# Ledger of designs, part 31: VHH binders against Uncharacterized protein MJ1128

Target 1, 280 residues: Uncharacterized protein MJ1128, of Methanocaldococcus jannaschii (q58528)
Amino acid sequence: SQPLYSENPVIQYFKNPKPFTVENVNMPVTYYGTICGKYIGYQITPHNVNEEARKCFYKYFKLKDKNPKEAERYLKRGLFLTEYLISQADKETAEVDEKNITFIVWRYNFEFPLYNLSKGWRGALCQAGCLKTLYLAYEATGDERYLNYANLAINAFKVPVEKGGLLKIRIYKNKSYYWFPEYASENPPYVLNGFITATLWIGDFGNKTGNADALYLYKEGLKSIKTFLPMYDAGDWSYYDALGHRCNKHYEHLHRLQMLWLYNKTGDEIYLKYYKKWRE
Key: E = the ipSAE of ESMFold2; O = the ipSAE of OpenDDE; V2 = 0.75 times the mean of E and O plus 0.25 times the DockQ between their complexes.

## First folded at step 19 (VHH; framework vhh_enristomig)

Design z4 (from v1 with H114L; at its last look DockQ between E and O 0.48; V2 from the best seeds 0.57)
Fold by ESMFold2, look of step 19:
Structure z4 (fold): chain B 280 residues (1-280), chain A 127 residues (1-127)
Amino acid sequence: as target 1 above (280 residues)
Amino acid sequence: EVQLLESGGGEVQPGGSLRLSCAASGFTFSSYAISWYRQAPGKQREWVSTITEGGSTNYAESVKGRFTISRDNAKNTLYLQMSSLRAEDTAVYYCAKELSYDELWEYFTSGTPLDYWGQGTLVTVKP
């Protein structure tokens, strides 16, 4: 099925964004159909909204010097979707190491039976995508309000999943390692591609802003990617998660792209090893 | 806009040598890994060699020990020194700017390839 953008009644609950107008107000939807015998149907999610917003900002930056009028249309749509994301964020406070941490988090308003997730679940890939979207809005406008929200969004990665955040500690050979689960729970499936992407987007935010927490989380995430990568090796193929599910061709291709990219960025031979070993 | 222009191809006898160059513009050359790929007639494009922004190099097994990749960041130029050439090295050789992670993710999610490839230079190794 090809995705179609259309009007739907959920838009009627969205409060008008802060003083700008919008054109082409269709909200992106994803059709989930039936999952493990449960009808999920069409959903507007923070994930598909942040994907559309990021595409709009990338087009804005590409066009702003070549076709300013068309670029402005993409900017307005990107900002509209970003304001929608802000309106949907939950602000929470949790005690971690005898310190209160205030953060914002995005949740899915439906269950996800494949990984036994109840309504209200959250994920690191979606969170990092919203973080990236907020930073792009800040870069496009200079409006520090977006940067303030991005700093609150990064805090979710400092809060354990057990306390409503997106940090899971993995133990390997009596050492603790950070993980940012794409499907957050007390026993997550540890999906690899989403962890890699979240780690890299956290790092990009830290590098561009100097946010010390983001830089630390990035360093810890890179250490965990390297440490756990051999556990995703299925021989000439790779595992999607820590539950033993092999990738389909689409995600195997992504894993190979990620390995080559990490090798090119870090120079670490382990990534080139798996790039060569995992044959799509 | 990103531009990559390969040169230095030509005909050579078996066992001979060639030096390929790739002139780059439209991006910060020193900030990206740059690669050589090749495509023989009727074959899929294959990776040959990569040099990272930090200067680390690696090679496909089929060319290891015979080809040397290098870069000159002051001239925005990538090089491939080819030695001990064989008939199976006959191909069009392309240089490529590797993707930023955001470009990689956009490619993956949209399926639209980002073409940061040169036009290629033909290397023919005579029978």
Scores: ipSAE 0.563, ipTM 0.800, lowest interface PAE 1.1, mean pLDDT 87
Fold by OpenDDE, look of step 19:
Structure z4 (fold): chain B 280 residues (1-280), chain A 127 residues (1-127)
Amino acid sequence: as target 1 above (280 residues)
Amino acid sequence: EVQLLESGGGEVQPGGSLRLSCAASGFTFSSYAISWYRQAPGKQREWVSTITEGGSTNYAESVKGRFTISRDNAKNTLYLQMSSLRAEDTAVYYCAKELSYDELWEYFTSGTPLDYWGQGTLVTVKP
């Protein structure tokens, strides 16, 4: 039975648009406070680090011709954060379909009680963000080292969660579908927006680089989005995850934006359907 | 700075045709999807049509089969060919640059609205 929303710690945690504070100084530091009775406190997360890095790169690209000096400042910061991410990445090798796949993955250095994740947990959204960050670094500098790391990062999406990667096979009507869980575990909550974002960032990487794996993963991801969308329909509202947690207003807005964007991108009517059905 | 300038609006009889244009500047036009929206008096702005950077087109059900969106990247211009116009098509029509997904994500995370619209052009369908 679905727990009461008022008593559900996940719902309580996500009831606000920004459940935790990010202090962005030299390093982005996220304050998580206390989650489910456990003090998490301040954490440097690869998610927020890559986000800041990306923002810096975007600023660089915008300013490089208009204000080179200011642009360089952003580039420097972006690259600094990218190097940090590289230093924090774990390099692993797993056997998949009788082939060894070497990949890098970013892990969180704290537990996440909301989804019963132990220290060292990983997620597809973060991974995809790091992937994009690496590519942006490459685009900015031409340094193939970053592209090489990006290629290692994409490999994580080919490796099952059970083997340390970020691929989860999700079954629907006796068919297998790819999923990239925002919170990777044996039984992930299957958060929708994170999966969509990861999928789209993977696709972007594929389109820009020609990486065949990325392109394939992108296509499979899109199939999964369409297949599982009905499961996230709460009527005039959407579920945040497959556990039946309803979105807050912030994530509801994101879902609708994603639906509209996907519709415009693909022309698939299913996205328009849910864009119209879900409200804010 | 992103600039969009709509033109081609006017008065037309039911069943008539009209072609709208949108001149774009301040961004790499060919790299973005671009859309038409419309707002009737007293109503909310609604999506009409989008053409992607790759040339794929989408239409609202209300205009499908009657409107055709197209683009000329060399001219940085968006077009909307309207046919079989109806009274309910009366509205101010706006051209809008769509967000890349990265821009969408930035908006989501930063909260800074990213809406690039022109001033619009009025289309009036009446006998």
Scores: ipSAE 0.635, ipTM 0.875, lowest interface PAE 0.7, mean pLDDT 91
ESMFold2 (binder alone), look of step 19: mean pLDDT 79; pTM 0.776

Design z5 (from v1 with S56N E98D H114L; at its last look DockQ between E and O 0.43; V2 from the best seeds 0.45)
Fold by OpenDDE, look of step 19:
Structure z5 (fold): chain B 280 residues (1-280), chain A 127 residues (1-127)
Amino acid sequence: as target 1 above (280 residues)
Amino acid sequence: EVQLLESGGGEVQPGGSLRLSCAASGFTFSSYAISWYRQAPGKQREWVSTITEGGNTNYAESVKGRFTISRDNAKNTLYLQMSSLRAEDTAVYYCAKDLSYDELWEYFTSGTPLDYWGQGTLVTVKP
């Protein structure tokens, strides 16, 4: 006899999901639950989709010579998800410094109350993830279409948030700095880890492709990281964002690892300083 | 596949010196920071030292001034020169490849273990 509906293991499994859990079926579906009194529920996010796609590509590259059949399975999934991302991308054109820039961006199809974001919000971390995904698809297939999309994706980082892009100018001591907000808005929370990640992934893209814009954005991003790091210092701990939210243990760990990574890549002692200062 | 093989461990008297080696393969050695970790019996694994891609070095406070990390990129080998050894330095020593940012993010999001380690080499400091 089939179990009753209430006894169905599948139903039980989904009855009490943890917030921000990703169910990786055909499409990665993220459960957000209730945020600030608003039920968001299950959402397909470009962030988690690109992440899964990347994982698939990485597995493909690892297995392509060892187990071609299994590798192909991962490739197919990666490409499927990449095509999904492409289909979900918004193509826009904005005038920047008297030049028209065409770019693509990925938007979230739900509001994010925590940061007062309306449906259709976008973020640099997600964008950078999509960028990386597209490039991986290119590497896997040689299909220049993916590279073309990647080039459109990078352009979003050259366009001000106010014009639909992902560039926020952040002022410090009367100087302007580039920022790529994880949560793009007029007054973003300036989440640190997302910015660092986006910056580094932009850099990776630049280094691999020679894209001049990416290389420039990477350098500017690094300048900003160095400049604003002190603002995220909570003593023996770090702030998650510029609003004064302290990191949880996971984000604290990530920050420290990011410091080590940045130190490795740049040799800049400031990163080592904060690695030592911040605790886990 | 990333492979790390530690060697050079052994028994040494307090105040003595020992040099550990780590042979690396399966990745572009020169492109990564490499680290030493150690795990004493009944204790958690702890970070000891890191040498960056650019050759910058960092040390745990407990070993600073006594240990020296170095690398030979041509040989894909990491070294740890240990001096003024103490009883508390007794542990299995592991070398580890630092993670790419993708790997770091994967760890954060998926909980993938940070286990790019070798099998370790035992260092015993006793009279």
Scores: ipSAE 0.350, ipTM 0.733, lowest interface PAE 0.8, mean pLDDT 90
Fold by ESMFold2, look of step 19:
Structure z5 (fold): chain B 280 residues (1-280), chain A 127 residues (1-127)
Amino acid sequence: as target 1 above (280 residues)
Amino acid sequence: EVQLLESGGGEVQPGGSLRLSCAASGFTFSSYAISWYRQAPGKQREWVSTITEGGNTNYAESVKGRFTISRDNAKNTLYLQMSSLRAEDTAVYYCAKDLSYDELWEYFTSGTPLDYWGQGTLVTVKP
């Protein structure tokens, strides 16, 4: 079989197919194709749904003062999709450091063979997207219920992966670092782009709401991005994960965008270094 | 609506100078980092320089020491002073409002060009 890291998986090619309607439901879909010999096909995922919902809210905010009638259509669809996400969330409680933490999580209803994940797996990128969606719904409506759900969603990042959450402790030079795995497991592949995005969306939530846990998680996430970034350097290209899989061109472009953004935000030269080095 | 209008491009000899301007409207100019990008024929757009809301400046290695970015918040105008121009500087130059991370992600997922770019101004450095 061909080396996995040199393959441009169909998933990356079809990550955002055009939505289609089915009888009784107009839900967004992603085509996953075949992954490591297993046909996954078309899936409705919380990731697809939160992306569509966020796009609807962005359209609402752009149009609300210019074309209120059209803006209202986007608001209604954004809220419909947000309520769908709420209905699909699993509420859990876990004991962490002798304290009970109650949180909500979103799961994928299919296996993911590339990273050996069984049906029901979860990921930090999807979780952070749902967090952002809930905050946007709160911002659009003033309905505190959405903020309450967002606070429950942030709690998943405080709960270790082995207890059903989205926190993985990563060890480097005898120091512990926080990681929010896009593909959560006890031995995650440590996918970089999703960790960066989750960290930044957690931080945005913390900054806008004053949620102390989010602000702390953001600070810890930024430390980890900087610390582990050299492990993703493949020379004139970058690795997608910590398993040595090189990015396809699409995700290499994303890594370069993320490096430049982080440099402009933080001033830290390490991000400019890799932006210049990774030349897609 | 965010609007960015570049001007000041033209043809120059190697070693020459140009000053580019970017007039901005539709957002609070002083609250954002603003950047110059360029796109040579057949290549992807590349970052050239950024100036933050606080006035801190950063440059791509290929232009450091030759280009100077500046801003005039009272006039909502961004500048790029270009000197010691070389053939490899030939490109269309764009100014861009710095993206929020959400805008960056939307751009990545949609695959469409960002709406916060100007039309660009052509700089041609003669062989």
Scores: ipSAE 0.555, ipTM 0.813, lowest interface PAE 1.0, mean pLDDT 86
ESMFold2 (binder alone), look of step 19: mean pLDDT 78; pTM 0.764

## First folded at step 20 (VHH; framework vhh_enristomig)

Design A1 (from v1 with A33S; at its last look DockQ between E and O 0.69; V2 from the best seeds 0.62)
Fold by OpenDDE, look of step 20:
Formats: structure tokens, C-alpha cells, sequence
Structure A1 (fold): chain B 280 residues (1-280), chain A 127 residues (1-127)
């Protein structure tokens, strides 16, 4: 069983950060090298942290009945990383439609020159990943604290990018559509795969929790995917973003996987169309 | 451990019918989309049909109107009713558990395969 908050060694660990090192806790570190002439170097990102955390939770769920002792190791690590994410989240409040919305958001601690993002930039893919991580923590422990944080995380997707959130209204033929930008800015590049993933993770959260906001956002997200897919068609290949950058083989493969998955999930032939059209 | 066991294959004349079954175990059957694939000799494996968690069905154009996919969640069994069979339908038919999106993502990011196939059942359509 999950220890009480006050007795949780992970919580206590973060309250006393002196012993904390990347080495002793094996934090996920990503090497970014030099981007557009700017040395970014080694970074701990909320994206990679939540990814590792999720992997740990998945391992836990797989092993919890087979090898409880080993499963516990993964649980501990997952929870540790989750708590780290919580510690790194910024809590914000914004007024949307004359209502105050409180949300948490994860920011990157370095600039991303490729898209002219300053230090502190945020993105929907990372946010959704963190959301999923929090939910997995909740699923694993039953600790509603994690669910509460997840609910705060989902709120970010209701708040316009201009107000610090992750909602971008994208106009097409005089109609408004929801977008959740992987790279949030006034003029985001509208990366497709990140939006799809974020949308699907939001949907999963909604389906599992009954969160009405998540379900609504999921529906709107799917609508947007279908609407804008033609804009990402480069013929026998797909564009990575709305700026006209073609996918590399890696992300082309992802797009095709996503198309096939969406087709199998929804039955919408538009996904099958592009699955067949795009090559690897 | 995920297990899929296909059955019901055999020889049938053109225009005939055949019903395949796939017995599934080792996972929450009702929570996954399940698919039929087939592989003819010397050809690549191709998608035939999928039934979603919610019961929605999809079919390859080559089998649409002739094949019907269904599932019995209580029995953890997938079915493929084949009618108006043609010579080109001759293949080993495989049952497959489709990936959840999380599994797909994990596959993409880690390269670890998460899809599962049965051993297949042979369907031969010949006079």
C-alpha cells in the first residue's frame, strides 16, 4: 500500500534535496547537443522524465502479480519521477470566458532555437505525457492527490496559449478548431504527431476518469486531426509541421502508425487514405 | 502471457463459406481491438479486418461484403465468417491483438514489439 503523504519517503526526499543527484537517482538525461548554433547540451526535461515514469508504471503493472518485489522497484521509481514532475510544475490561474481556471503546466528549462522558443517554453505533448503519468500514479496507488494534479494538468488544455495554457484556436475556412501545440507559441508550427498523441492521451484520460473536459477536448481534437490532415500531405510523404517541414523517416513512420491506429479505432477512412498514401 | 489460437481453417470450393475462430487469453480481451490478417504463399501479410473495443468493424476492400468479423467477449473469442470465397482468399489467417495507443507509443519509442499473433489457420480455396 502507498504510504501516507507525510510518511512517503519520496516526498521526504524532495523536501530535503541535498542528497539529490542525477547519478544516485538515475534521472533521465537527454543530450541535445547544439541546435541552430546554440549549445543546449545535457538536459533533464519533463518530457523524458514522464516517459521514463510511464515505462516504470507499465512495468509495475506487468509485474505486480508475477513478481511483486521487482514490481515494487518500478513503482518506487515511477513515483519518484512523478513527484519530481509535480515539483517542477508551475501552477497558474487564468481567466477564460469570465471564469478563473487554475492549471499546472510543465516548462522546459532551455531555449529551443529551432522554433524560436525561449527558456520556459511549454508543449502539449509533454503536458499530456505528464497528465498520463499522474494518472498512472493514481492507478497504481489509489492516491487521489495524483488524480487531483492530473485534473489540474488537463485544465491547461482549456486555456489559450496566450494566457499561459496549451489551447490554440486554429482557423480553417472561417471555422474554429482546437489545437494543442507541441511547441506552444503565438504562431506554433503545428506539429502533427505531437497533437495526435496529446489528443489521444487526453481522450484516454477522459475515458478512464469521466472527466468531461478531457472528453470534450478529445472530441475537438479528433475533429481537428481530420480537418487538417490534408495540409500535412506532401504526396507520398507527410509534413512534420504546418511550416512545410517534411518528416524524417522516424516521424514518417510514426504518422503512418498513428493513421493506422486511428483508422482501426474510429473507422474513418480518411486515416486509411493517408496511411496508404504516405510511404516509409 | 498473451495467447491467440486460430481454428476453423480448411479446404473449401470457390463460392463456399468458412468460419474462423480465434481463442484469446492472457489479456483483457474486451479492452482491445482484434484483427484478422492473412498471408498467402510468397506474399506479404495483409490486413483483413478489425473489430474495435466498441464493436465497430473495418474491412479490407478485397473482403468487404463477403467477410464478417465479430467477437464474443464473454468467450474471449474472435470470429471471421467468410462467404463467397475466392481462390485469392487462400492464405494462412492470423488473429492479432491490436496495440493500444500506449503500446504503440512504447513500440515507437523503444522498439519493443507489443503485438501478438497466433500460429494461424490455413484456408485453401480450390475446386
Amino acid sequence: as target 1 above (280 residues)
Amino acid sequence: EVQLLESGGGEVQPGGSLRLSCAASGFTFSSYSISWYRQAPGKQREWVSTITEGGSTNYAESVKGRFTISRDNAKNTLYLQMSSLRAEDTAVYYCAKELSYDELWEYFTSGTPHDYWGQGTLVTVKP
Scores: ipSAE 0.605, ipTM 0.872, lowest interface PAE 0.6, mean pLDDT 90
Fold by ESMFold2, look of step 20:
Structure A1 (fold): chain B 280 residues (1-280), chain A 127 residues (1-127)
Amino acid sequence: as target 1 above (280 residues)
Amino acid sequence: EVQLLESGGGEVQPGGSLRLSCAASGFTFSSYSISWYRQAPGKQREWVSTITEGGSTNYAESVKGRFTISRDNAKNTLYLQMSSLRAEDTAVYYCAKELSYDELWEYFTSGTPHDYWGQGTLVTVKP
């Protein structure tokens, strides 16, 4: 029995395709059950909240010209969830290369024993999802406050994990590469799917806003994806992380989708190679 | 609603040429990669060619050098110029809007479908 992938919060979310909603607050929740013998239970996470908010904004944009009354309901829901995320963000300042960087970051309010994470841990996938949510709120309303928060959220990726941020330097053949760990720690497991998604959402933000830091982080992230991708090849299957754990079928499917998308976007043959090689 | 309509199929002798068109509507055409796929009778659908929003092109090895993909963003139209046709090119040809990454993620997390295909146009290359 391989507990790592079955206890991953994203994996458990898909096993329960409709999150539990507490009607009094109407917030999405995830049931984590027991992880490595420790009961985690029901949790409201910034990841699940940003996911629902983004879905609301997508529905708003789809409907706003066709059914404005219905679209307005989705807009109000999306903005409510976005304001919740803003209220839960921690604002921090760190000194990096003799400069003070002010950023906001979202934390999980429970431990995650699978990767030995204490309560208050953070991750790049969640952060990038919150970044995307803030930009969608700005796009929907024109309210510059959301864009200002998004610019603070991007700054977390410039700050080393050791200083509270989401940048980890990964070494390969004596060269340094950027990594945005889904499970941030001094020695993260380097989960691939979350790094890819964070990199692409950072890039989308940079392209849409002209944020120079986001554009730079995106280019560095793409270099790292290409450089480290062969380490995730398990033959006709792929590894979930750098610890040698194979994907379950659900995440193998995601890896194949990501490879095809990256090939279509970049034209780089390495992505087509692994898309064809990895089964589901 | 996303709509894709292929045209330009027909019968042709080996070595001949055809030009396929795909009229697109219901999305911002210029913002997406668009692809051609084909499906021969009794076989699985296979990728033929893709053109990105920026105009970069990629081709399957089986058609490289013989087929040319292009797009006209002002007319929301995708093209496939087919030359030196062979019997093994006989298939129904489909155009498809490729997913944005956000659509890919929504599909993965919630199962919401975002893939749209045309109804296809038949190309027959006589033996």
Scores: ipSAE 0.590, ipTM 0.803, lowest interface PAE 1.2, mean pLDDT 87
ESMFold2 (binder alone), look of step 20: mean pLDDT 79; pTM 0.774

Design A2 (from v1 with T52N; at its last fold request DockQ between E and O 0.51; V2 from the best seeds 0.69)
Fold by ESMFold2, fold request of step 22:
Structure A2 (fold): chain B 280 residues (1-280), chain A 127 residues (1-127)
Amino acid sequence: as target 1 above (280 residues)
Amino acid sequence: EVQLLESGGGEVQPGGSLRLSCAASGFTFSSYAISWYRQAPGKQREWVSTINEGGSTNYAESVKGRFTISRDNAKNTLYLQMSSLRAEDTAVYYCAKELSYDELWEYFTSGTPHDYWGQGTLVTVKP
C-alpha cells in the first residue's frame, strides 16, 4: 500500500506551527499490540501527546533561570505539541437541561476491545491531561488563547457521555454521583485511577483559575471517589475497574500512591486504610 | 532547588517538651503537604506526622496526643511541638516535602524522582 514507507510506521512529523519554530517534530507513539484478538498496533494518541507536552513544560519551568537556552528548546517543543492537540480537538455543542454547552473533546482513532469501544472513543484521563497541558502552556506564555481552550475543555465534563461529553451518573444506594470515565461509554467500566487523576486535575484548574464549574466538578468527584472506593477493594490488592479486573503490579503501585496522596490532602482515614491494605 | 533545614533538637528529660523547626525554601511552601519522619538507631525511618496545605493534620498512632504539627506559611516554616517525651522518641527527626499530584503522576509515568528531605536534627530523651 505504501512502498516508500514502513508497513507499520513508528514516527510521524507535524509541521512547525506559527508563530514559533521548533527543530524536533517527532510525535510520541504507543504500541498496543493485539487486544482481545484484535490487532491495534502503533498509535499516536492525544494521551501520549499531552504527556510529552507536560514533560516539556515541567523541564522548561525547572530550567528557565538556570539554563535559558535549553529551557527555550523545551518550551518550543511543549508549545508545538500543545498546538497539535488544539488542531486535533473536536468542537461540539450539546443541549443539557435546555441550555447549549459548547466544549472541545479529544478522541482515540482506534477501537479498544477490552471495553468494547469503537473508533473515536474519548476518556476523562486524556481530557484532563489535555486540560492540564493547555493550562501549562498558558502559564508558560501568558497567552490567553490557551486558557480559552482550557475553559472549553472543562465544559466536556458537564456534558453527559450520551451527548458526547464526559459526565456519567453513577448510582449508589439510590443516590446519584458524578463520574468522569476514563473509557467513556453508555456503560463504562469505571476505571479508578483515571477518575481520581481527572478529578484532581479538574480541581487544580478550578483552584488556579476560579472556574466555578471546575470547582463544583472537583467537589462532586471527591465525593464519588470516597463513596465508590470500597468497590475496588480485593483484599490485599485492588481492582482496576468495576468489572473485577485486578490491577497489575504497576497500577497497584499507582493506586497506593493515590491513596496516600488523598489521605495527605483530605485527612480522611479511608484512604490510609486502603493504602495499608493494598500491599503490592 | 528544594531545601529543608531542621533545627531545635537536643537532650530532654522524660516527660519533657521540645519544639522542632524546619525552614523551607525553593518551592511554594503553602501549596504542599509537609511531613515529619524520624529514625531511631538501628531502625527504619518512620512517618510521624503530616500537615497539608489547608492545615489539616495527621499523626502516627505512637505520637497521637503528645505531638502537634503546625506550619507558618508567612515564614515558610514547619514545626513539631513534642510533649510527654519518652525514651522511645529518641531519634533523628527529618522534615520532608510531600509530592504534589503532578509530581506523583510524573514519577509514576516516567520515573522522575521528587524526594526531598532535610539533614535531620537529633532528639535525645534521657533515661
Scores: ipSAE 0.657, ipTM 0.834, lowest interface PAE 1.0, mean pLDDT 88
Fold by OpenDDE, fold request of step 22:
Structure A2 (fold): chain B 280 residues (1-280), chain A 127 residues (1-127)
Amino acid sequence: as target 1 above (280 residues)
Amino acid sequence: EVQLLESGGGEVQPGGSLRLSCAASGFTFSSYAISWYRQAPGKQREWVSTINEGGSTNYAESVKGRFTISRDNAKNTLYLQMSSLRAEDTAVYYCAKELSYDELWEYFTSGTPHDYWGQGTLVTVKP
């Protein structure tokens, strides 16, 4: 069901917001330090911003009927962070199959040497998180502006990486499969957990909104997960990416959680197989 | 609000059988995997069995072949048929709604527990 639009004072506030400082708004700043000999320093990433925004919305939904005043605080913060994300998004248009697709995408304002990414790199996990954030803002407020941005965000997953989007085609046995790389590049590392999460968040958006593109992307994503899952099998452990990097305990745990969840959702035995096979 | 209410616990002799029930409300029952957990005295809570959204089942090795999980979506009820009960099966048995993926992700990233449990029902296996 679609949320009802409400004239929430919080929305009114954001029509003419007061100036904010980093201190005033408690922005999620991450210290990256030096990576591979390059100083990255402090960064405000769209990934961390959408994460905090989502947390705020979740708190809002839990509290809105129990403690409206406290809920409003979370809503304000969630919406602020959402607006920040909107302000940081790049709007692009690309031609795909003789059609122009307009989309928004979030880029990182620093290089990531670990995967040889230049400043301005992007990723599907972050994109999907921002997508979810926008939808949550819509759900909370009924403001279709957020839904419209969400629809622009989903379009990025239809656009090839080479054209500025987040779609990468992976070939297996002469067949083409969709991939949404957590670290988008010409030759991405194909990180598994980020792809799974992005796929599932895309699916959730599709299911909630009826967005046909999202639903299609979700189905293709699931197909890809099942197809490539064996390539991430390291025996009693899993690979983090397609480059042969083994998971640490933290991400091994995530893979197992994802396998179990996918099995519980779909009933596909391959997920259960690897849930049982991989250890932590 | 998610509510889960376990019933059917009691005392049984080794080799006996018992059927547990869990009445669920406050969420779309058929859209979630549902699980049984148990906690023995002085031990940590452990997973027993799950029935997924499609009706597929999974069991801990310790109960495989002896326990059967099932669900009635029309009644929003989860069941656990226990047979060949052993002393080591003595525990409080809990029904749990499995997490949505968003909840799972939040749990993973923040460590915030999202647990949907009932009050539990005690099963005691003794001569």
Scores: ipSAE 0.839, ipTM 0.907, lowest interface PAE 0.5, mean pLDDT 92
ESMFold2, look of step 20: ipSAE 0.641; ipTM 0.819
ESMFold2 (binder alone), look of step 20: mean pLDDT 79; pTM 0.776
OpenDDE, look of step 20: ipSAE 0.680; ipTM 0.887
ESMFold2, fold request of step 22: ipSAE 0.618, 0.644; ipTM 0.811, 0.830
ESMFold2 (binder alone), fold request of step 22: mean pLDDT 79, 79, 79; pTM 0.774, 0.777, 0.776
OpenDDE, fold request of step 22: ipSAE 0.668, 0.677; ipTM 0.915, 0.917

